# VH-VL binders against GCN5-related N-acetyltransferase 10, chloroplastic (GNAT10): the designs that were tried, part 6

Target 1, 215 residues: GCN5-related N-acetyltransferase 10, chloroplastic (GNAT10), of Arabidopsis thaliana (Mouse-ear cress) (q9c7g6)
Amino acid sequence: CASTESLTSLTQNNAAEIELKYLVSQHGWDVRRLNRDDEDEIRRVSLVQAEAFHIPLALFDDFFFMFFQAEVLSALLYKLKNSPPDRYACLVAEQTSETETLSSSSVVGVVDVTAQTESSVLRYFPGVEEYLYVSGLAVSKSQRRKKMASTLLKACDVLCYLWGFKLLALRAYEDDAAARNLYSNAGYSVVETDPLWTSTWIGRKRRVLMSKRFS
Short names: E, the ipSAE of ESMFold2; O, the ipSAE of OpenDDE; V2, 0.75 times the mean of E and O plus 0.25 times the DockQ between their complexes.

## First folded at step 2 (VH-VL)

Design t09 (framework fv_trastuzumab)
Fold by ESMFold2-Fast, scan of step 2:
Structure t09 (fold): chain C 215 residues (1-215), chain A 124 residues (1-124), chain B 107 residues (1-107)
Amino acid sequence: as target 1 above (215 residues)
Amino acid sequence: EVQLVESGGGLVQPGGSLRLSCAASGFTFSSYAIHWVRQAPGKGLEWVAAISGSGGYTYYADSVKGRFTISADTSKNTAYLQMNSLRAEDTAVYYCAKGTYYDILTGYSEFDYWGQGTLVTVSS
Amino acid sequence: DIQMTQSPSSLSASVGDRVTITCRASQDISSYLAWYQQKPGKAPKLLIYAASSLQSGVPSRFSGSRSGTDFTLTISSLQPEDFATYYCQQYDSYPLTFGQGTKVEIK
């Protein structure tokens, strides 16, 4: 009997109080928002993402990795400084512990959630004016076989509801079967692929747009 | 002080219907999942259904899927369990229980508070 | 579905005894396991959550532990008010499932 809009408004007011509490705790993993006051945690997050997305170079790789990590860190700091707290979040995953340990070194997984209005996405969702975009999903190499990624995606669902959005979107490479299976299992459905001419002419691999809708 | 109070139980014939109510107070109703757990006379506990804190997600045990519907009225801080096509094996005390985590979409948690229970008897 | 197998189904004990109840999950549930106490005619009461965390207001003689998919509830020195039925519950995933219960009776 209660409207979705009324439930959403009530939930938004409660969200501010839980910013440092866990959004999801499942499968041995706790997911919460990044503690923006913890410089070591910010550096740890940038390292996890840099390691996950680094492409080694033939010459001076150590130098270029340091430069790449610095760019990842700078982008993270920019987003934290310039985004409203209900339009951008960096989520971190840490292992469930019987002791209350607030430690930046325990962070082993990361995902970014950003409010967006890109026409390349919205053209497929008439009546939708904005959506939450999921990106930068990275897990430490030692933890890749755990269910951490699915728990991070669950936390994205929670933020989607808490912030009043009705649509989650992400992009995955068409040839990345593992990622596509992960997202499909999390409730995402394929919407679009990049034009073939783009990957052919400029060396860019094809990607698929995937989405998850909420009433 | 957290309180959950069930009502609506009673005697019903096989194939009949009943609606149970769970009136909640002492916590932010929309922030926590509400669950129904039943216990047949002299038997153990069986989880039946849940509604997320947002009200947007509902979950059911296979034994009741298609027959029972869980819902919530946020303006009344009350959760409901509509039970249709009742069978003798649905005879049980039905408890309303509150989840503990602020996981408003999925509701996985232990139950920190329970109602007193309401008896549903389905005669043969 | 995750099956929770509880043992023993019942046990007889005397006041002052150490009582141990075991619960086994059919798959990994991490530490997402709770223990409840139920007295005749009453609703269940939460004793332990997250496998080993004691609920506020519960006596310290109750403790929980985990070893893989095996979970144990221990009552270090049984008191008269502890004669009840005890249940484990996993909350790793839906459907939520309970053990079949262990009745602790007076010897």
Scores: ipSAE 0.006, ipTM 0.461, lowest interface PAE 12.5, mean pLDDT 81

Design t10 (framework fv_trastuzumab)
Fold by ESMFold2-Fast, scan of step 2:
Structure t10 (fold): chain C 215 residues (1-215), chain A 120 residues (1-120), chain B 107 residues (1-107)
Amino acid sequence: as target 1 above (215 residues)
Amino acid sequence: EVQLVESGGGLVQPGGSLRLSCAASGFTFSSYAIHWVRQAPGKGLEWVAAISGSGGYTYYADSVKGRFTISADTSKNTAYLQMNSLRAEDTAVYYCAKDYPEYYYGMDVWGQGTLVTVSS
Amino acid sequence: DIQMTQSPSSLSASVGDRVTITCRASQDISSYLAWYQQKPGKAPKLLIYAASSLQSGVPSRFSGSRSGTDFTLTISSLQPEDFATYYCQQYDSYPLTFGQGTKVEIK
């Protein structure tokens, strides 16, 4: 039924080691776990995500952006401190080659992967007890995005395999064709769409639940 | 209107050189990767090379690596394929194509093609 | 390099027929596969991307599907303008590779 993916294409770095530094190196991008001991990298990650998801306001936008970035940073620090290392990861993307520098930051893309057991997702997967939830996918506004997001998603596949999970899930807005096409290209399939009645209210957007299965 | 137009093809002797141009209009090509795909007479499609938008990363098929060089001039909105040490098996129609926006979704816009004939 | 194997190399069909073309990847490429249509003397035209997503402006009689490393392009009711050569192409990794092509001819 659900799309599955082989991890054969990721076996070339074949260090049969649990502590592999780079999860994926493809298309000029290296993807690895965030270095939780690097405060500058943590701040860069919070900036990349804040810039991607901030909705500008007409008044006091600078103040509200700083507040929003602080909230993103606080949430990241909380997750890093309180999550087991095989149940949460923040993944970062950086250029493979130092010959191409378009940004002053070495980290230009981010995605979060969190182990979850929410009934709103599990009700669609009888027999599954837990899954990895993909969220916070963001790329720096000053960098090229070609294949970076797909490489980050491939790294999520690697973590799914390494941590022994069978299911990856995420949500996207129904009207966000670019995001849905990106996820479909990465092997995700639509599972469920928010109920039609949610579109009755002004400003309320419908979302779709998408999944990728392994076994 | 989004379009790509190739030029620079022609007849050349084995061992010779040609430079193909791919002029883009209706979009800022530095936001997209540009690909070169060739087709020998009566044969199938073969991917040759690609250049990332403004990033400067280049990719080549093994059959042309070391002989062909892909480049781009963003001020002219044009990509180039410099072909050196040409062989009879390089005879083909050469197409330039842009990939889909931001993430690679396939090649959605193609030029008309330019014929390169390497006489033997 | 990822090898893409198309079958059949050619087929003969009549208007109104259901036509199926298959493509097999030598390794897992997820859904990073596109289908193209090429008419004689013309550049290829994108029909389907991400294995099953229909390109804007392409008739709904065209559809794509995936099963592991096997991909299919289906034309539900062949029309006169559909006689052409069809190619699959993987975009999981460089170098990009095409299938050998399937020529759909009038019976």
Scores: ipSAE 0.006, ipTM 0.445, lowest interface PAE 14.6, mean pLDDT 79

Design t12 (framework fv_trastuzumab)
Fold by ESMFold2-Fast, scan of step 2:
Structure t12 (fold): chain C 215 residues (1-215), chain A 119 residues (1-119), chain B 107 residues (1-107)
Amino acid sequence: as target 1 above (215 residues)
Amino acid sequence: EVQLVESGGGLVQPGGSLRLSCAASGFTFSDYYIHWVRQAPGKGLEWVARIYSSGGYTRYADSVKGRFTISADTSKNTAYLQMNSLRAEDTAVYYCARSGYSYGWFDPWGQGTLVTVSS
Amino acid sequence: DIQMTQSPSSLSASVGDRVTITCRASQSISSYLAWYQQKPGKAPKLLIYAASSLQSGVPSRFSGSRSGTDFTLTISSLQPEDFATYYCQQSYSTPYTFGQGTKVEIK
């Protein structure tokens, strides 16, 4: 049983709650922070990232994939538990819906944002003491769309502002034209080509450091 | 019962130092920001500093940066504000307050402790 | 820094009156705004968070609303215990900033 007054109050509270939760809502995608109390959502995030970054093996691939996904999950849980809330965020993207119900099963994209102070990056930015590093950008194979990735990157911009950082940085493979074009279109500029020989559990590839500055 | 209890306020001379304590009980200390917010006599509220206790990560208002240091002892569920090089304009009631991350509304607040900087 | 401007700075009203206090942000802060009540000699008390959500234990006569960068706190029927100073606060970006306060005198 509800009066007109109670119904109005309820709808106002729901609208404010939804707006506060979502960092960006554009192009059919909603981006928000991962719900650290939702075990299914944490697991879904680890699966999306594991699928994006796993390199298949000829034999026993299912076993090694499960092991790799478990490592990704363990790392995510560690970061969620041990990182300050204004120095690490896992952002999730889900399709915009006319309902207010949040669902872990609707998560189709992920990106990590981590505060860092590495001198290898800061040497290029006089006057900057720390930056936000963007990594782990992954989208579900069934939902590979440019606009979802760009919306995740916009959410990183919002966090940069909210947390009081002036610099966003990321690395992309030198030979990955699609990723580099995505980042350039999002406002990132090449700072340096990184002659690093390794990346996480993959063969040796060159990367480029890209950045986006605010203020 | 979620509670914050402050101590350490008092009268100090300009250029002096004072350490405030904020003892937390009834919640998991490491899951929240702890803030210091001050109020000069008859004036409005001014945010001073915050800490996220698990990582020791801190932020300060420009007016106190370099003079004040916020810290936390998670084993004692206590946050501290070390105030150095005190000035007359630092005279205020100092409140500690809890917030969730990023969203930054304050609940609960401590009782407040008066800091008077005067000869 | 984000500036928060409250109006009016003070007001006098009778018991039973509808009171509105406004707060304007110098830039978009989404719904990252809270309202506090402070009685003389006491710590502030959270009334409204996320622009329009009523804090547990706060009387239903208090409500908050948002229109762009303008925020309103409404007391539908003023009571004697509502004598206090009210503050808005943005939490969109550090440093967190408060409005200058609105003092409500009950006649």
Scores: ipSAE 0.006, ipTM 0.459, lowest interface PAE 13.3, mean pLDDT 81

Design t13 (framework fv_trastuzumab; at its last look DockQ between E and O 0.03; V2 from the best seeds 0.00; counts 0 for: pae E 16.2 > 2, placed apart)
Fold by ESMFold2, look of step 3:
Structure t13 (fold): chain C 215 residues (1-215), chain A 120 residues (1-120), chain B 107 residues (1-107)
Amino acid sequence: as target 1 above (215 residues)
Amino acid sequence: EVQLVESGGGLVQPGGSLRLSCAASGFTFSDYYIHWVRQAPGKGLEWVARIYSSGGYTRYADSVKGRFTISADTSKNTAYLQMNSLRAEDTAVYYCARDYDFWSGPFDYWGQGTLVTVSS
Amino acid sequence: DIQMTQSPSSLSASVGDRVTITCRASQSISSYLAWYQQKPGKAPKLLIYAASSLQSGVPSRFSGSRSGTDFTLTISSLQPEDFATYYCQQSYSTPYTFGQGTKVEIK
């Protein structure tokens, strides 16, 4: 649930105009939509995502990281330029001006939210035609000890409400107990695990589909 | 191949206006950023403005904000720099440049430049 | 704004010399650093992008490196066509900024 101050701000602004307003303020974190007219912020967000998911290599690592960040940035730019404002958002977490501020003014956490209609999800939810998919949850290394991720997930709840969706969905790796606990504490429940044959065929880790419904 | 051709430079009195054009060919114009970079005589390079040709996303250097406007016409594969309230310090060669992608570098192709002279 | 401090402002060298030009960013810019060569009356030419990647068609005697916020352009064996002015440029955030330039002159 969003804070009282966050709900008041959202009440004063419609969904199309909330891009630069905070959706939730919790645990010393303010979460808002990425400003799609701020290219510098877009680059900082892509760096946060790339750092969170990049596997360092001993040789030519700077080149491979730059390439990976470029792919992340390209995907982000495409979504920002080509998505309606109520069907895609990149959410950004910033520290409030409180004791927990670490002398950083940079974006330190991100998550993507995308409206989807994939049958691989919808087959478990009769009567639901669309859902919001949560992906790309990333917290910078310097801030991973804080409750930023849970605040980002609560901002997803607020966005789900504002856009009129009744279902949030995401996937986590089966063996990532920390991530699964995070999502469970945020109100997500397990729906299904990837089919067994996908794990044995290519050696990939199995994923768990998790969802959160709103009545 | 990729080409960028600037035009529209010339001699202008202080307070006047000019419109520069950057005609692009050899690539899908709507997928790229176009930049303007200027160089005063005997001086270094100064970035001026950029645009994503099909979507806007304009940004300006502080020295030109409120006076210059970058725009693009994807039907003509051309970017423009409208320069108003020109000052003597705006005297420079103006280059347009393309941002090809992040792994190829930010300004992989440049035009030959067009001279703007603002005489006192 | 991100300031790019380039050194030296000029240098004199002979054909065959190893030349090193440095550029320091006032804050972290990751590897969003490019090097350009400019000859009199001509547009700049991209040499190095992503701090260390060689642009196609640029001779392998040019190389770039990064250590934190310090960036280096190296010409391993200077050739007659390398006498020019060199600029670094950050593309991490707008306004994109250039170093003040390094003029490489023939002795």
Scores: ipSAE 0.000, ipTM 0.447, lowest interface PAE 16.2, mean pLDDT 79
Fold by OpenDDE, look of step 3:
Structure t13 (fold): chain C 215 residues (1-215), chain A 120 residues (1-120), chain B 107 residues (1-107)
Amino acid sequence: as target 1 above (215 residues)
Amino acid sequence: EVQLVESGGGLVQPGGSLRLSCAASGFTFSDYYIHWVRQAPGKGLEWVARIYSSGGYTRYADSVKGRFTISADTSKNTAYLQMNSLRAEDTAVYYCARDYDFWSGPFDYWGQGTLVTVSS
Amino acid sequence: DIQMTQSPSSLSASVGDRVTITCRASQSISSYLAWYQQKPGKAPKLLIYAASSLQSGVPSRFSGSRSGTDFTLTISSLQPEDFATYYCQQSYSTPYTFGQGTKVEIK
């Protein structure tokens, strides 16, 4: 039974004062914000995301992967440098080690949270001016536990509350039933599905817009 | 109903060993952290150790590190605390507690405790 | 380790009184603070979690608040069953640490 989310108790005076500490600790996973001062951690995060989102093509070689990873890393660095701390966060999940010290070497899951004001999304939510967009959910292949992804999503909820947002949104591929179920179980509901004509484009998969609203 | 029941407490000599058990019921044991917290007679509460029932992820207080071992058996819905090299200062009521499901840290259910007395 | 300084160590109050207990963390712990009530010979009972969230079944006369690293437990109107020892606890990082406790006694 998913424990009823009581986010109302988390009072922070300033969204900018979100500490590099665990937002959520559940199911053996600790979730925190990415350490922006740790280049190695940033690289590890980019690798996890690159591995999760690379398209296995027959022509996919190590060089192509490295290039893709570099792009992911560049994008991540750009977001980290150019986004206000209360408008963007990369969240990382790590295993609890026997050492009481936080080790950046154990990042096994990642998710991005970005503040957005897209009218195409907001049109479905009268009175809402902005929302947090959840993207880039990636779990290491070695740790494919449904519970890690759920924990990451819970951390997004916490962050949503801390930043004063009332709406989370994400996009899932229509043909990815596992992802859709994960999000549904996390409290997300379907808002819109991409038009059928969008699937006619070679290589473009239909996505479903899903959202979680907080009162 | 969620229940935690401690057992295994008793009188032991300094340097001796004791194994405590925490039998859990009324919830999915494998999905929770279980903690041990102790309270010396007439004193405050001291966190001792934690374990994620299905995955380990153990942590210990410095005061017991190297001497105590926390473990869990999901097939029995039971957590254990193996205590070795016991000292007089280890004398306390030992509680097992369940970690709160949503937020990190608080203990929402406690056992009634078992008394461990270390004395010559 | 994070130290939790709880005050006062003891207080005397009458039924109907407003009671306030404070706990200060040695560093920022965000809202990772819980309050417990313990009666003699009994296990602690969770009252407040996440600094201000009331645990299910706990009377509304109990409330928690946070100001930076300062936390406050308030009993708006003390009842006979509220005479007990209260503890704060941080769960921000291991080792988890408790305050020294506050004994609330009948005046």
Scores: ipSAE 0.000, ipTM 0.563, lowest interface PAE 11.1, mean pLDDT 84
Fold by ESMFold2-Fast, scan of step 2:
Structure t13 (fold): chain C 215 residues (1-215), chain A 120 residues (1-120), chain B 107 residues (1-107)
Amino acid sequence: as target 1 above (215 residues)
Amino acid sequence: EVQLVESGGGLVQPGGSLRLSCAASGFTFSDYYIHWVRQAPGKGLEWVARIYSSGGYTRYADSVKGRFTISADTSKNTAYLQMNSLRAEDTAVYYCARDYDFWSGPFDYWGQGTLVTVSS
Amino acid sequence: DIQMTQSPSSLSASVGDRVTITCRASQSISSYLAWYQQKPGKAPKLLIYAASSLQSGVPSRFSGSRSGTDFTLTISSLQPEDFATYYCQQSYSTPYTFGQGTKVEIK
C-alpha cells in the first residue's frame, strides 16, 4: 500500500506550484497561463474565443461555427507549439474556487499576448524595438457583467513586466464604446485612428490603435 | 469503406483482466480520436475513454480511471482497451467509435460491439 | 460533469405523427450536441451533429434545433423503421455524457 509520507509530499508540491501559477487574483477572478498539456483546456479556450468572435449566418450556421472554432483551435495549437514561452501566452480566467483550480470547464475568459515588431505600430514609439500585442479578449456571455475583462488586462500588465517589455498595444473598433471605455480605464491611450475615408468601403469599420507604456 | 471491428470480449471473474481490440480500416487512423463507449444490459450509453494516437492524448471516465488503459498501435490501425480489476458493474457491450471530421465531434462510425460479462 | 436531461423517457405514436424529443444541458455546451438512433441489438447510428446538421444518408424527416441549453430532435412524419431508442450526447467537454434515452414505440 502507499505511505502517508508520499501522499503528503505530493500535496505539498502541488500547493507550492499553486502559489506561483496565478498572475492576478482580483474581483473573484484568477488569471493564469493556459496549461499547454491539458487538451480539454486548449479546446475550451478556442471555443470561448470562437463564440465571442463568430458572426452568425442564416443557413448552416452550426456547421460554419464548428469550422470557425476548428480554425481558432488550429491557430492556438500552432502558436503554443512554435512560440518561445516568453514571446507568446494565452491567459485564462476562472472563478476563485476552493475546488479543482485547473479544470478546463472552469475557464470563462481568455486573452492572447504576442510579441510583435510591426512597423505600423513601432513608428509611433521611437526607441522601442518590440512590443506585446493584446488580442482575442473574450469572456463568456454569462460573465460579461463581471470585472473579468479588466482582470485579464491587469494580467497582461504583469506579464509585460515579467517578460521585460515596455509597451502593450491593441486595436479596437472606433464605434465600440464599451471596449474603448474598458481599455481607457485599464490605462490604454489612443495612438492612431483609421482614416475617415476607410469607412466608405463595403464591410469595413474604422479602428483605433491604443497603447500602454511602462518606464 | 470505413469500418471498426471490436474483439476480445468474453466472460471474466470479478478482479480479473481483459483486453479489447478495435481494428480500423478505410481511413487514416492517426487523424481521428477513437473512443470506447459501453452499454450495460437494458441501460443507456456511457462514455469510457478516448485516444488520439498522433499526439498521445488520452482521457478516461472517472468510473474507470486507474483500472482501464487505452492505447493504440498505428502500424496496425488498432486501438486497445486494457481492463484490470474488473467489477460486476463493468458488464456491458463495449463499442469502439470514431469522431467526426472535426476534433471533439460526434461519433460518426461505430463498431458492432463486443460483450463483456463480469460474473462468478 | 455536464448532465444531459432527456424527455420523455418513452412515447407511443402512430405512423405519420410528428414526434418531438427534448434534451437539456446543465450548462452551456454551444452547439456541441449530437443525436443518435439505436435499434434493438445494434450499435447507435448518428442522425444529427452540431445540434442541427443532418448526417449524410439520414432521411430529411429528422431535424434538430437549439435554444440556449435546450435541444430538440423532431421526426416530422414517423415511419415504421423509426421504432428505436434515441439518445442525445454532448461533446463539449470530457467526460462526454449522454441523455437517458427516449424509447419510441410505433402503433
Scores: ipSAE 0.007, ipTM 0.560, lowest interface PAE 9.3, mean pLDDT 83
ESMFold2 (binder alone), look of step 3: mean pLDDT 92; pTM 0.945

